VH-VL binders against Jasmonate-induced protein homolog. Designs and how they scored, part 12

Target 1, 185 residues: Jasmonate-induced protein homolog, of Atriplex canescens (Fourwing saltbush) (Calligonum canescens) (p42764)
Amino acid sequence: MASTQAMGMTEQQKKSVDEMVEKATNMGVNVQAQNSAVVSMINQTNVSMTFNENHNWSGSVVGTGYPKSIPTKQSRQFIHQGDAKDGSQGAVVYYGSNANGEPCGWLLAWCAPTNVTPTKPNRVYVDCGAQSKFDTISWDTIKAKLDVGPATTNFTDVDTETTIAAGVTSTGSFASVGAAFGLST
Key: E = the ipSAE of ESMFold2; O = the ipSAE of OpenDDE; V2 = 0.75 times the mean of E and O plus 0.25 times the DockQ between their complexes.

## First folded at step 6 (VH-VL)

Design k14 (from i11 with heavy chain I50L; framework fv_iluzanebart; at its last look DockQ between E and O 0.03; V2 from the best seeds 0.00; counts 0 for: pae O 14.0 > 2, placed apart)
Fold by ESMFold2, look of step 7:
Structure k14 (fold): chain C 185 residues (1-185), chain A 123 residues (1-123), chain B 107 residues (1-107)
Amino acid sequence: as target 1 above (185 residues)
Amino acid sequence: EVQLVQSGAEVKKPGESLKISCKGSGYSFASYWIGWVRQMPGKGLEWMGLIYPDDSDTRYSPSFQGQVTISADKSISTAYLQWSSLKASDTAMYFCARHKGRFGELSYGMDVWGQGTLVTVSS
Amino acid sequence: EIVMTQSPATLSVSPGERATLSCRASQSVSSNLAWFQQKPGQAPRLLIYGASTRATGIPARFSGSGSGTEFTLTISSLQPEDFAVYYCQQYNEWPLTFGQGTKVDIK
């Protein structure tokens, strides 16, 4: 898989991620989340997205599980409960289509340690592109990339014109993860 | 000993191509992001982008997208920075650095740096 | 992208004195902040990461503090080898960004 696009959020992406972080925060406060990642995702593409796959390095989804679909221009949420030792560390892949109707995928990974410290911060990793990019995922590779990842990032795949942005922040006893799955301009 | 060793200084003319190298040793080179940093004469440090050598996942700072190519050959533990057409404004010192963070508790960030490669582009 | 601003641009101090270097981020970077030292003709050297954790082999006279948008590097008793340029760098968000540097000169 070849990634050749520059990093750097647009103002629109920053706004969308901030809104999703805020939505995740509100949900986490309402349910009194502890040692977890509360994740909010918005589908900014022109088609409904469908859940394909998840991976857990630590913790697991709770409640009603991963949203099976994310309708166009709507958001969906889930809560990923962390383990006592290693917190919440996981990933999801959603499938959809680009503007040309080509099958595409969006990958969001997060790390929300049980105890956030200066040397164990919250982190995210994102990727997107042709659906075939996600047919064979090396989760060890994704984890290695996530381990050095930032708290906020984006990626744009030039070939499919897909984009993804995400951010994570601490809200007391839980982490709020916001993500925007979209198409590039 | 974890080490990054860069290729030697280059003197070039505008319009020429150039590929400089950064060879890693003493660690699992393919399994860590490695990045490039530019330092123009008398100026500070500018992060250019990075690559994950195992699968060549490459990400650029917006200021450098389309200006350079970052690549790697994991079979010889080497990362590269290259220009298809050099400009006088490319005159600078270029560093490679490892991004530490894979399960380590001792350090994070750009913990190992190459010695630098001076690129001079003049008519 | 996040702009890192260092102050002062140049700090003149005598050997044995304390040096205090400041770094400000345009947005919160939590504790995702590193400090580097660079001597003339050499590569940068990682001093501090996580805002306050010394990298392996860094002397105890170097200490870092701060969180969010305001950070400080303190050198408690300057040694002759400490006269250099110091850079802060945020790693909260890609692209990674450095401050413009603080030169610590001998007075």
Scores: ipSAE 0.407, ipTM 0.800, lowest interface PAE 3.9, mean pLDDT 90
Fold by OpenDDE, look of step 7:
Structure k14 (fold): chain C 185 residues (1-185), chain A 123 residues (1-123), chain B 107 residues (1-107)
Amino acid sequence: as target 1 above (185 residues)
Amino acid sequence: EVQLVQSGAEVKKPGESLKISCKGSGYSFASYWIGWVRQMPGKGLEWMGLIYPDDSDTRYSPSFQGQVTISADKSISTAYLQWSSLKASDTAMYFCARHKGRFGELSYGMDVWGQGTLVTVSS
Amino acid sequence: EIVMTQSPATLSVSPGERATLSCRASQSVSSNLAWFQQKPGQAPRLLIYGASTRATGIPARFSGSGSGTEFTLTISSLQPEDFAVYYCQQYNEWPLTFGQGTKVDIK
């Protein structure tokens, strides 16, 4: 399986991520979220994406929970409430299909510390590829990668031609996470 | 020591009311859901509902909605399960158990259980 | 509600052998799945939560795996004290629901 993170985020991906971050920010303002991550995800594939699983290292989803589906070309949001010590740390996996109809998965992980500092920054980790890749997820491995993750990142799976990009920023009272699930076409 | 202690066995007749209790100790009672589980003789576990003692947020299984009342008094670290009118079919063992966190935060499962309260309803 | 289906209904295993219990959810429950052990005349005991995390004090021979809709409880080497009924429970959606149970008895 050939995958790469070396391609860097495209301008389009950056734009999409920024838009999602903005959506998250706006949602957070309305919800008055504190010590939380507000996550906005856009499905840029051609089919609906379906929630598969999530993992919580710190905190949990609130409200209506994780979106069960993300329709094509639409975005959905959720709030992940962090705890006082470790903030909001979680991951979510959605299933869908690539351009060829092959089952694929997209993984978004985020870390929003309670107190963001240069040594404890906001972080994201992303992954995507064949759905089978996500049959058994080592969350310890994901966590390890997230722990050293940047504030913005992207990944492209060459075999399935799927891609994902994400970014996280602080708004002062909560973290805004934006993600774009897409195809590398 | 963290524990849940339930009230003693009950022998009742159909039509009678009943309120059984579950008292927590050794932990912050208000911060954990308290759930009730029914187990009819020789049968499996049935989730009845949960209550969050801090704000009395209560969730029922549809099968038990309107059939029982779950309540809590966090001032004495006690949760209750009550019937207004018992039926013979209510004969069962009833367990209480704590569950950590709010919905979406129930990551730790029902880790502490009461010893159970046997309720026998017969004419 | 999410229907939890366990299989098999009864599992006969010899001491020292591996026991594999299955739990299926009618829809995804993510990793919000717990396993319980119940012996006659006792309250259930939490074995696994979060699909794969052993509860405090639970022997290493117990392990949970799976996510979404398919879950497995494995007892690597069955001990005499492990003969009991095992239940899975989802806590991903209201109402919480249990499986019907799997009885593990001596072969």
Scores: ipSAE 0.000, ipTM 0.554, lowest interface PAE 14.0, mean pLDDT 91
Fold by ESMFold2-Fast, scan of step 6:
Structure k14 (fold): chain C 185 residues (1-185), chain A 123 residues (1-123), chain B 107 residues (1-107)
Amino acid sequence: as target 1 above (185 residues)
Amino acid sequence: EVQLVQSGAEVKKPGESLKISCKGSGYSFASYWIGWVRQMPGKGLEWMGLIYPDDSDTRYSPSFQGQVTISADKSISTAYLQWSSLKASDTAMYFCARHKGRFGELSYGMDVWGQGTLVTVSS
Amino acid sequence: EIVMTQSPATLSVSPGERATLSCRASQSVSSNLAWFQQKPGQAPRLLIYGASTRATGIPARFSGSGSGTEFTLTISSLQPEDFAVYYCQQYNEWPLTFGQGTKVDIK
């Protein structure tokens, strides 16, 4: 029965990611998204999180753009429209604080190709930790890691006791990305 | 010639420390994840974790987190697997492997492996 | 959390015959499934990735199929060098997980 805990993602993290993927899917259906990554993020920290930066390898955010803030215990969504050749490939970084009030960051990167194949798969890459970790980001390095990443992953930074989990799945004509930004405490 | 070469066999006693190595050549070592896989005698393969040598981003399988330390020195194209205090249950063959994948290229997976390092822990 | 289960544990076949190996995932891994071959005293060798895509240099007699939770590796005309242990491995989720292996033996 403890297989999720034993394999790294807690039962709660798996539930949170699944709920976010479902929320992304519902939004995508509602707006008739096509050739897009629909992204849903939940802030499971004790304070509000603030948008810091993004990067586009392929495609761009549409509509109202990236949520400027994600209040504590709430979720926010955005749509990233893919280009016809390589789909939606991008990343976002949000800043917040850990349980001790130390400044921390959470990074979510996704790859949602227009045509999913074995060499062009749906992928996520996540990272979190001290805010200073994200002062200077090598986007080429993040892309190299993303390219070999899984469709579902989590990471816990022991030093800051921060955690992040994410998953991506194809949903008809778009991809649904769910992420949970949190604390390991 | 793309290859990974591992350090030689080790015979240790419980409680001793150990650090084994995996040296890459023929490719940009710092730009690919290097993973470690354990194979206990007569058993199957277990993924332990991986490291990206350029920035030392390290990820552990939960079963191995706290049991071992994975590190790398990109200046000499070498990754390491280390124990602070060995147990008899650490007796196994340890493999390192390159994790390859680039968007749109016809290649994915653990495509290049080291020859393995046999670690025997007994009295 | 994904457990990979292979069957049979041992498969006895004669050279020239077809061998079919099965792999089941405890939850969907889409097509993010690889197959490895391991001979005694050697490191594993990547055969298939993406459930059905043959890795560079792998003979055409090796083929993979399946998606979701059920996968097969087929060796259409088994050669003497093909007697080995075969492992399936999912990479849909980290941590990566392997099946327990199927040993292909000479009948």
Scores: ipSAE 0.808, ipTM 0.899, lowest interface PAE 1.1, mean pLDDT 91
ESMFold2 (binder alone), look of step 7: mean pLDDT 91; pTM 0.937

Design k15 (from i11 with heavy chain I50F; framework fv_iluzanebart; at its last look DockQ between E and O 0.05; V2 from the best seeds 0.00; counts 0 for: pae O 3.8 > 2, placed apart)
Fold by ESMFold2, look of step 7:
Structure k15 (fold): chain C 185 residues (1-185), chain A 123 residues (1-123), chain B 107 residues (1-107)
Amino acid sequence: as target 1 above (185 residues)
Amino acid sequence: EVQLVQSGAEVKKPGESLKISCKGSGYSFASYWIGWVRQMPGKGLEWMGFIYPDDSDTRYSPSFQGQVTISADKSISTAYLQWSSLKASDTAMYFCARHKGRFGELSYGMDVWGQGTLVTVSS
Amino acid sequence: EIVMTQSPATLSVSPGERATLSCRASQSVSSNLAWFQQKPGQAPRLLIYGASTRATGIPARFSGSGSGTEFTLTISSLQPEDFAVYYCQQYNEWPLTFGQGTKVDIK
């Protein structure tokens, strides 16, 4: 059924998310991104991850699209261009395996408003677990959770021993989103 | 009127189980995170975790992970906080609170609180 | 986890005077900061969110300011009903954390 529990970020997760935010920032500066989310994801699991699904509440991916795979211990990036009114709001799901070879999924959602204010901040929502958890996704439910989401968080699924951490910050005219897809220990 | 009404005070002994409740009314209960906050005697506020009742997505503060169970029954608009084996150190006031969010307008806040449930655990 | 530190622990102020309460975060929380008031025997009440936005029904004498790691709650003309404990809370990062509170007493 639903997500199991949040565990609070470890020092290693904070470092990984910070590195991914930096990668996203460097890409966004290089291409002079505007009103967009630049997203960088690292696969810290033991197998390659494959793209499963995306969802858009506002905006859309540009350029070469969502990375089709993320090799073990490597990172991949994409740019999600925001709409003029509501900015960039979207989600991605990647599939992989846990340490026991069981199929698992990792979900990252973000909201990067066109105009960030104290009452309209950047925010993220994360989830992970058994792959079957993502067979039927209610995107309205994910959006409702994202609307109260923080700028930085993690989640660990104790049953599959999978974990995900993510953070978002504003850099100039765009948002930098960093995420780490991993296994717990 | 948006309200959260909690179950009454409890006096328990160490080792006993307990389940306290928080009933919401006047809003779409299943579509808001409902959180629990502990206040130990003479101490400040501690966020314990929350649940999204529509799909039972539950998130815990690390300090409370494995110490309590947060659950909800959306059919009766009720959230629960549960202990399988109480300790004397669980003596506290427990509040439930609705976590407010709004797409594109308000970002976050615990805007509606229950009246509190005093739990006393003594040998 | 983000530690929120409030000062002073206790503030004694006469009615009609200005009260200033401070809250420091161990790392930046941007403007994702709320203030709560708790009167004796009652549940907390949301005063301020987004560092500076008053919640519905909160009197104008309450104002918030700050961003990043340093935040201030100001009560411009203290009323007798303002004697309470005030808590700051960050919501920039899960898990959510509160400060330890500042007690405002009548002088």
Scores: ipSAE 0.549, ipTM 0.850, lowest interface PAE 2.8, mean pLDDT 91
Fold by ESMFold2-Fast, scan of step 6:
Structure k15 (fold): chain C 185 residues (1-185), chain A 123 residues (1-123), chain B 107 residues (1-107)
Amino acid sequence: as target 1 above (185 residues)
Amino acid sequence: EVQLVQSGAEVKKPGESLKISCKGSGYSFASYWIGWVRQMPGKGLEWMGFIYPDDSDTRYSPSFQGQVTISADKSISTAYLQWSSLKASDTAMYFCARHKGRFGELSYGMDVWGQGTLVTVSS
Amino acid sequence: EIVMTQSPATLSVSPGERATLSCRASQSVSSNLAWFQQKPGQAPRLLIYGASTRATGIPARFSGSGSGTEFTLTISSLQPEDFAVYYCQQYNEWPLTFGQGTKVDIK
């Protein structure tokens, strides 16, 4: 099954995504509509991370919603159901701390069109750094950056020594989005 | 019309500092990534990185991280590429380019380019 | 980073002839591939994005095809103004990477 082809997902994350898809399907969510994104986030920091906010350009979260916390060294998943025209396009921001205990944030934005074509590809945009960076977010600015985003990306904020990597791939049934929220070595 | 205009050619010695510019006009400068591309004499193109002028979000190619500084001043629609200490190996043509999004419209990617700035570093 | 390899290094064709240029990626870039034309002494010009979509103002004689790792740029009836170096470029991953170029000489 080609359900977990997002960049750099661990074997445990792939298993967790498959379990999430199975549970959602059993609850009546049509993950196989090809306008859904299954998002898996792994916390590679030393402390638990907490959900701060989200934004929807197209579609909305379904099922149990966004994970309220991601324990250290663990992954959490959610399903974002896209609309028929533009697919799944959204963003999440999680807060945590860097190695020095300073408050930091990690932002993941994704675009998974209903019909992926050469001129409408899967895209991601990521950012991380001091928590204050995310106190006031211009979602129009994030969308503009996402619109030129790659299918896979990574970024390190030198000042806070935080890092974030993400990727998005189509599985034939849904879009698989993977992200790692971490610290630079 | 949409255009990017770069500063003129530079002749420098190793160890000197340099800052070259790229000025945009005919569009909302702050709302598009501006990238820098190096072309060494007789060689191909190398992407160095880009900056989003509205918030100065800057991303570097790993090969250029720490080698150059990319900056922008959105109040005068100008992006910059800067070296603290030039090397002979920095001799190249440097291009700036706008990165346009929104696939399937008129164009996508690096659709508008500056004319280039030739930088020559020799002792 | 993704390595882009172009072939041939040089291509010499007569005006009116068909020219086909190849580009290979070291790993899949889906259809996130652009083609640029660079004439002597000029900045590059975007020809194709999304592997096959012509940029604004680009003549119909230019066409692109391919996906994944293998791509081609075709010029159906080469004109004297098409003397140039052509570069492929992937934008599937950052950093963006270019091929080494194919130089097209008109006989």
Scores: ipSAE 0.760, ipTM 0.892, lowest interface PAE 1.2, mean pLDDT 90
Fold by OpenDDE, look of step 7:
Structure k15 (fold): chain C 185 residues (1-185), chain A 123 residues (1-123), chain B 107 residues (1-107)
Amino acid sequence: as target 1 above (185 residues)
Amino acid sequence: EVQLVQSGAEVKKPGESLKISCKGSGYSFASYWIGWVRQMPGKGLEWMGFIYPDDSDTRYSPSFQGQVTISADKSISTAYLQWSSLKASDTAMYFCARHKGRFGELSYGMDVWGQGTLVTVSS
Amino acid sequence: EIVMTQSPATLSVSPGERATLSCRASQSVSSNLAWFQQKPGQAPRLLIYGASTRATGIPARFSGSGSGTEFTLTISSLQPEDFAVYYCQQYNEWPLTFGQGTKVDIK
């Protein structure tokens, strides 16, 4: 199983992430939620994606919760409300399939500290690949990776030809997270 | 007047498919979540799921995921609840209700309800 | 999911008396809590949303209080038309969940 972390984000991925961040930001302006992460995800695969599971290190999803599905070529949003101490820290996993119909998964993790500083910045971590990869997730491992994660990141699984990109930015009272779930082909 | 009007009572057999409807009027249909609530005979209320008609964002309760399909046609201000294969245990009253808000913006209760649709499934 | 627990299961009250219904959440739901009234053969009716805000047309004798995990619906002076089943519902977190209900009947 070969994976590439160092491919760098493509211009298209960057554009998609930026658009999702903007969408999250726009949604957040109407949300009276403080100390939260507003997340927007676009499904750029050819089939619908389905919610599988989530993990909360700090905070929880509010309102209508995690989108149960993300239709092909559409975006969905949710709000993850952080706590006063550690802010919003969570992860979500969606299942779908690649171009060959192989079951695949996409993982998005984010960290939006209560007080963003240079030493406590917004962070994201992403992963994707064969669905079996996500049968048993070590959330401690994910957390460790998230803790040192950048504000923008991407990952491509070469075996399944799946890819994911995400970005997070501060927009005042909340963090805007954008993610693009896709195929590398 | 703001109201939700549901389709009439249904009598079905196990294995049959069914699609019931909930039509809104008097308000911007696309701007409110439409939820479905099950109430089995003599039992309490069970939230099944929501749909946001504007973009068809749909959220299911885990207990009802894969058991039913919620859909909407905003062009006619109508939401649907459907089964592909009914079971006797699906016998219940089904209510639709609107809920203002989006995502984490649910700030108002389910303030308008349909009159309910009784679904009876028996051999 | 957040479990909503109502108590008591049945509350017998005389007309004119005060009725106090409790609703407990397994975890904090902030103020995203609603109360509903349901009479036999009817759809539920929204009484309170946001834990303490009366819905339009709801009499002043109905009041809601609480935040976080503990909530109370109070009927200051029970009227004959108030005998019904009352449900609490959290809409803070998906999935939305109802309490089991409290039946208020005549003593």
Scores: ipSAE 0.023, ipTM 0.678, lowest interface PAE 3.8, mean pLDDT 91
ESMFold2 (binder alone), look of step 7: mean pLDDT 91; pTM 0.935

Design k19 (from i11 with heavy chain S107Y, light chain N32Y E93S; framework fv_iluzanebart)
Fold by ESMFold2-Fast, scan of step 6:
Structure k19 (fold): chain C 185 residues (1-185), chain A 123 residues (1-123), chain B 107 residues (1-107)
Amino acid sequence: as target 1 above (185 residues)
Amino acid sequence: EVQLVQSGAEVKKPGESLKISCKGSGYSFASYWIGWVRQMPGKGLEWMGIIYPDDSDTRYSPSFQGQVTISADKSISTAYLQWSSLKASDTAMYFCARHKGRFGELYYGMDVWGQGTLVTVSS
Amino acid sequence: EIVMTQSPATLSVSPGERATLSCRASQSVSSYLAWFQQKPGQAPRLLIYGASTRATGIPARFSGSGSGTEFTLTISSLQPEDFAVYYCQQYNSWPLTFGQGTKVDIK
């Protein structure tokens, strides 16, 4: 269920993405679909999640920007416009709480190159756990791990009982990136 | 002269603990994932999991989660595979392999392998 | 997890003959497929990555093709040193998964 909403876009999410693209275009932002990533996130935790941080290796967020919050059990999307050479490569960190009310974080990093090849593939890297894990992020280390990562992945942090699943696919127009931020309990 | 060198063969009894090693040389060890692959006698290859030595970020195949512990000590360029209590079904050859890839570079995945460590568990 | 299925389990060929090995994935792995060669008592050796790119030092008689779910490794003229077990491996999704192997034997 959750995996279908987060990892592949629903019809409602496609409509939301279309509205975001239209808004960005009408504001003078030129969205090049073949260079863009549409990132969909679902909050499967019991509380609202809050945007904390982002990083760009290639490209930048467009339109309405990063969702400032993701309400419990709801999805939010954003568009990340890649550059012509290397496409969309970025990361986001959201904060929330686990089942015990402890502060936790979820990190999604993606690589969606403009021209997908065996040496420039669609990739994701995910991490989750105590919020303190994300107080000092080495973006170079994240990038090194992302570069070797898979197109789909799941991770569970046993200590905090948090989980994250993510994937990236090319749609023939843009890259679709999905992530589910959740609890293992 | 990038290479991975594994510890020698082990013969153990069920219930015993074991820790085998994989030492890297000729490259920046902390900066590449090290994976472990099991090959049971007469069988194919099974990916067990992977560790990034710089921060000990560890990911397991679902089939091996909770069965084994992967760790690393970057100060001596060594990764480890450990069992708290061995079973006869752990009898296998165990390989370590470097997972290499950089955006825009050659092959993602297992480009350099250790020679293997044979683990025999019998009563 | 993605299941990789290789066929045949054993292929008997004479030196100088062509060998064709098949690998099928339970779902699309795009072009993120590697082929490894393993000889008795040795670690696997990377032959092909990205479905069709030869690794450094691999002889031209080895070639790979395919995308999505159907892949082929071809050895155009078997040499005595080519008798080994061959594994395909997808690296599009974690966990990484291998086929069960095809053993290339002397006829």
Scores: ipSAE 0.710, ipTM 0.860, lowest interface PAE 1.4, mean pLDDT 90

Design k21 (from i11 with light chain L96Y; framework fv_iluzanebart)
Fold by ESMFold2-Fast, scan of step 6:
Structure k21 (fold): chain C 185 residues (1-185), chain A 123 residues (1-123), chain B 107 residues (1-107)
Amino acid sequence: as target 1 above (185 residues)
Amino acid sequence: EVQLVQSGAEVKKPGESLKISCKGSGYSFASYWIGWVRQMPGKGLEWMGIIYPDDSDTRYSPSFQGQVTISADKSISTAYLQWSSLKASDTAMYFCARHKGRFGELSYGMDVWGQGTLVTVSS
Amino acid sequence: EIVMTQSPATLSVSPGERATLSCRASQSVSSNLAWFQQKPGQAPRLLIYGASTRATGIPARFSGSGSGTEFTLTISSLQPEDFAVYYCQQYNEWPYTFGQGTKVDIK
């Protein structure tokens, strides 16, 4: 149905985003700036996932930073505050394991421009697969793909049987980004 | 000038394999997505999938996953669409198109299209 | 997947007349919608993206409007070269999907 949150986000993720915004506001963070992104990630795999790295094209993480781990079947959130010119544009990579216990990675990239227009919309890019895929990342290549990405996407890596889905939408105050890191089995 | 040139028409029998091509020129081929679109006789357009030639990142539409293979060779600026075993229902015009975008200026567009490759599978 | 529905299936108009083509998405696609023109024996040609932005080289008689689920392509004064099939396409959600097309015929 219609919502102020990112499309494809679970009801629990929507609640967690609302709680994160309230907590950050109480700590003096301006999450209602047009250039902020509130990112919620749910781990739908069988094991805990661990933060590996991030990249910023514009803006930076605020508050408590990137969650160091995402326990199995739980969600975690962070706030990325964009700059005045280009807004919030960043990426995160989390590591975990597939159903066979093989090391795998999940990558989420988002673009939430300061001035969202029909020709400069919110965008996401996702990727997942073997952990070795993420040993050396070309951030320029990711940015090129993100710049022409959709607002909602999904991908399944057949070889590792991993899946990832993500969406981004503007709430009127900030961009809401939702992602699910999972398995296809 | 920027263009995509596709391989010529093919006439095949069911069960045969086929690989058709789409060659780009006049731009940085490896840095733009190439999409494949099917048009069955007298029907509309269907997205099959896309590939980013620089790293061969490939995304399929669910109805085409496992039906075809999309690949690219960036050293010769060419993308491919391949069938291991053709069916009569694969009879169609196949188009390739590049996906336009720029760093710092977001825009959509399948702005450059190949002329199409007619594939006929009969007997 | 998002289903795109175009209407009418065929539209008969005379040169110089106004043509209005509709496109509906099964769920919101924001403004992430493009329009393409296809003439017999030719590849599709991008006309409009972002629901209302004309692509480079597209004549001013072509205009797009709408957002969310309802979109319109208008050709203000139809020229002989405009008789073609027109497709809408959403790029808000992967997989990208086309409408079934509206054929604009000469009356």
Scores: ipSAE 0.694, ipTM 0.869, lowest interface PAE 1.5, mean pLDDT 89

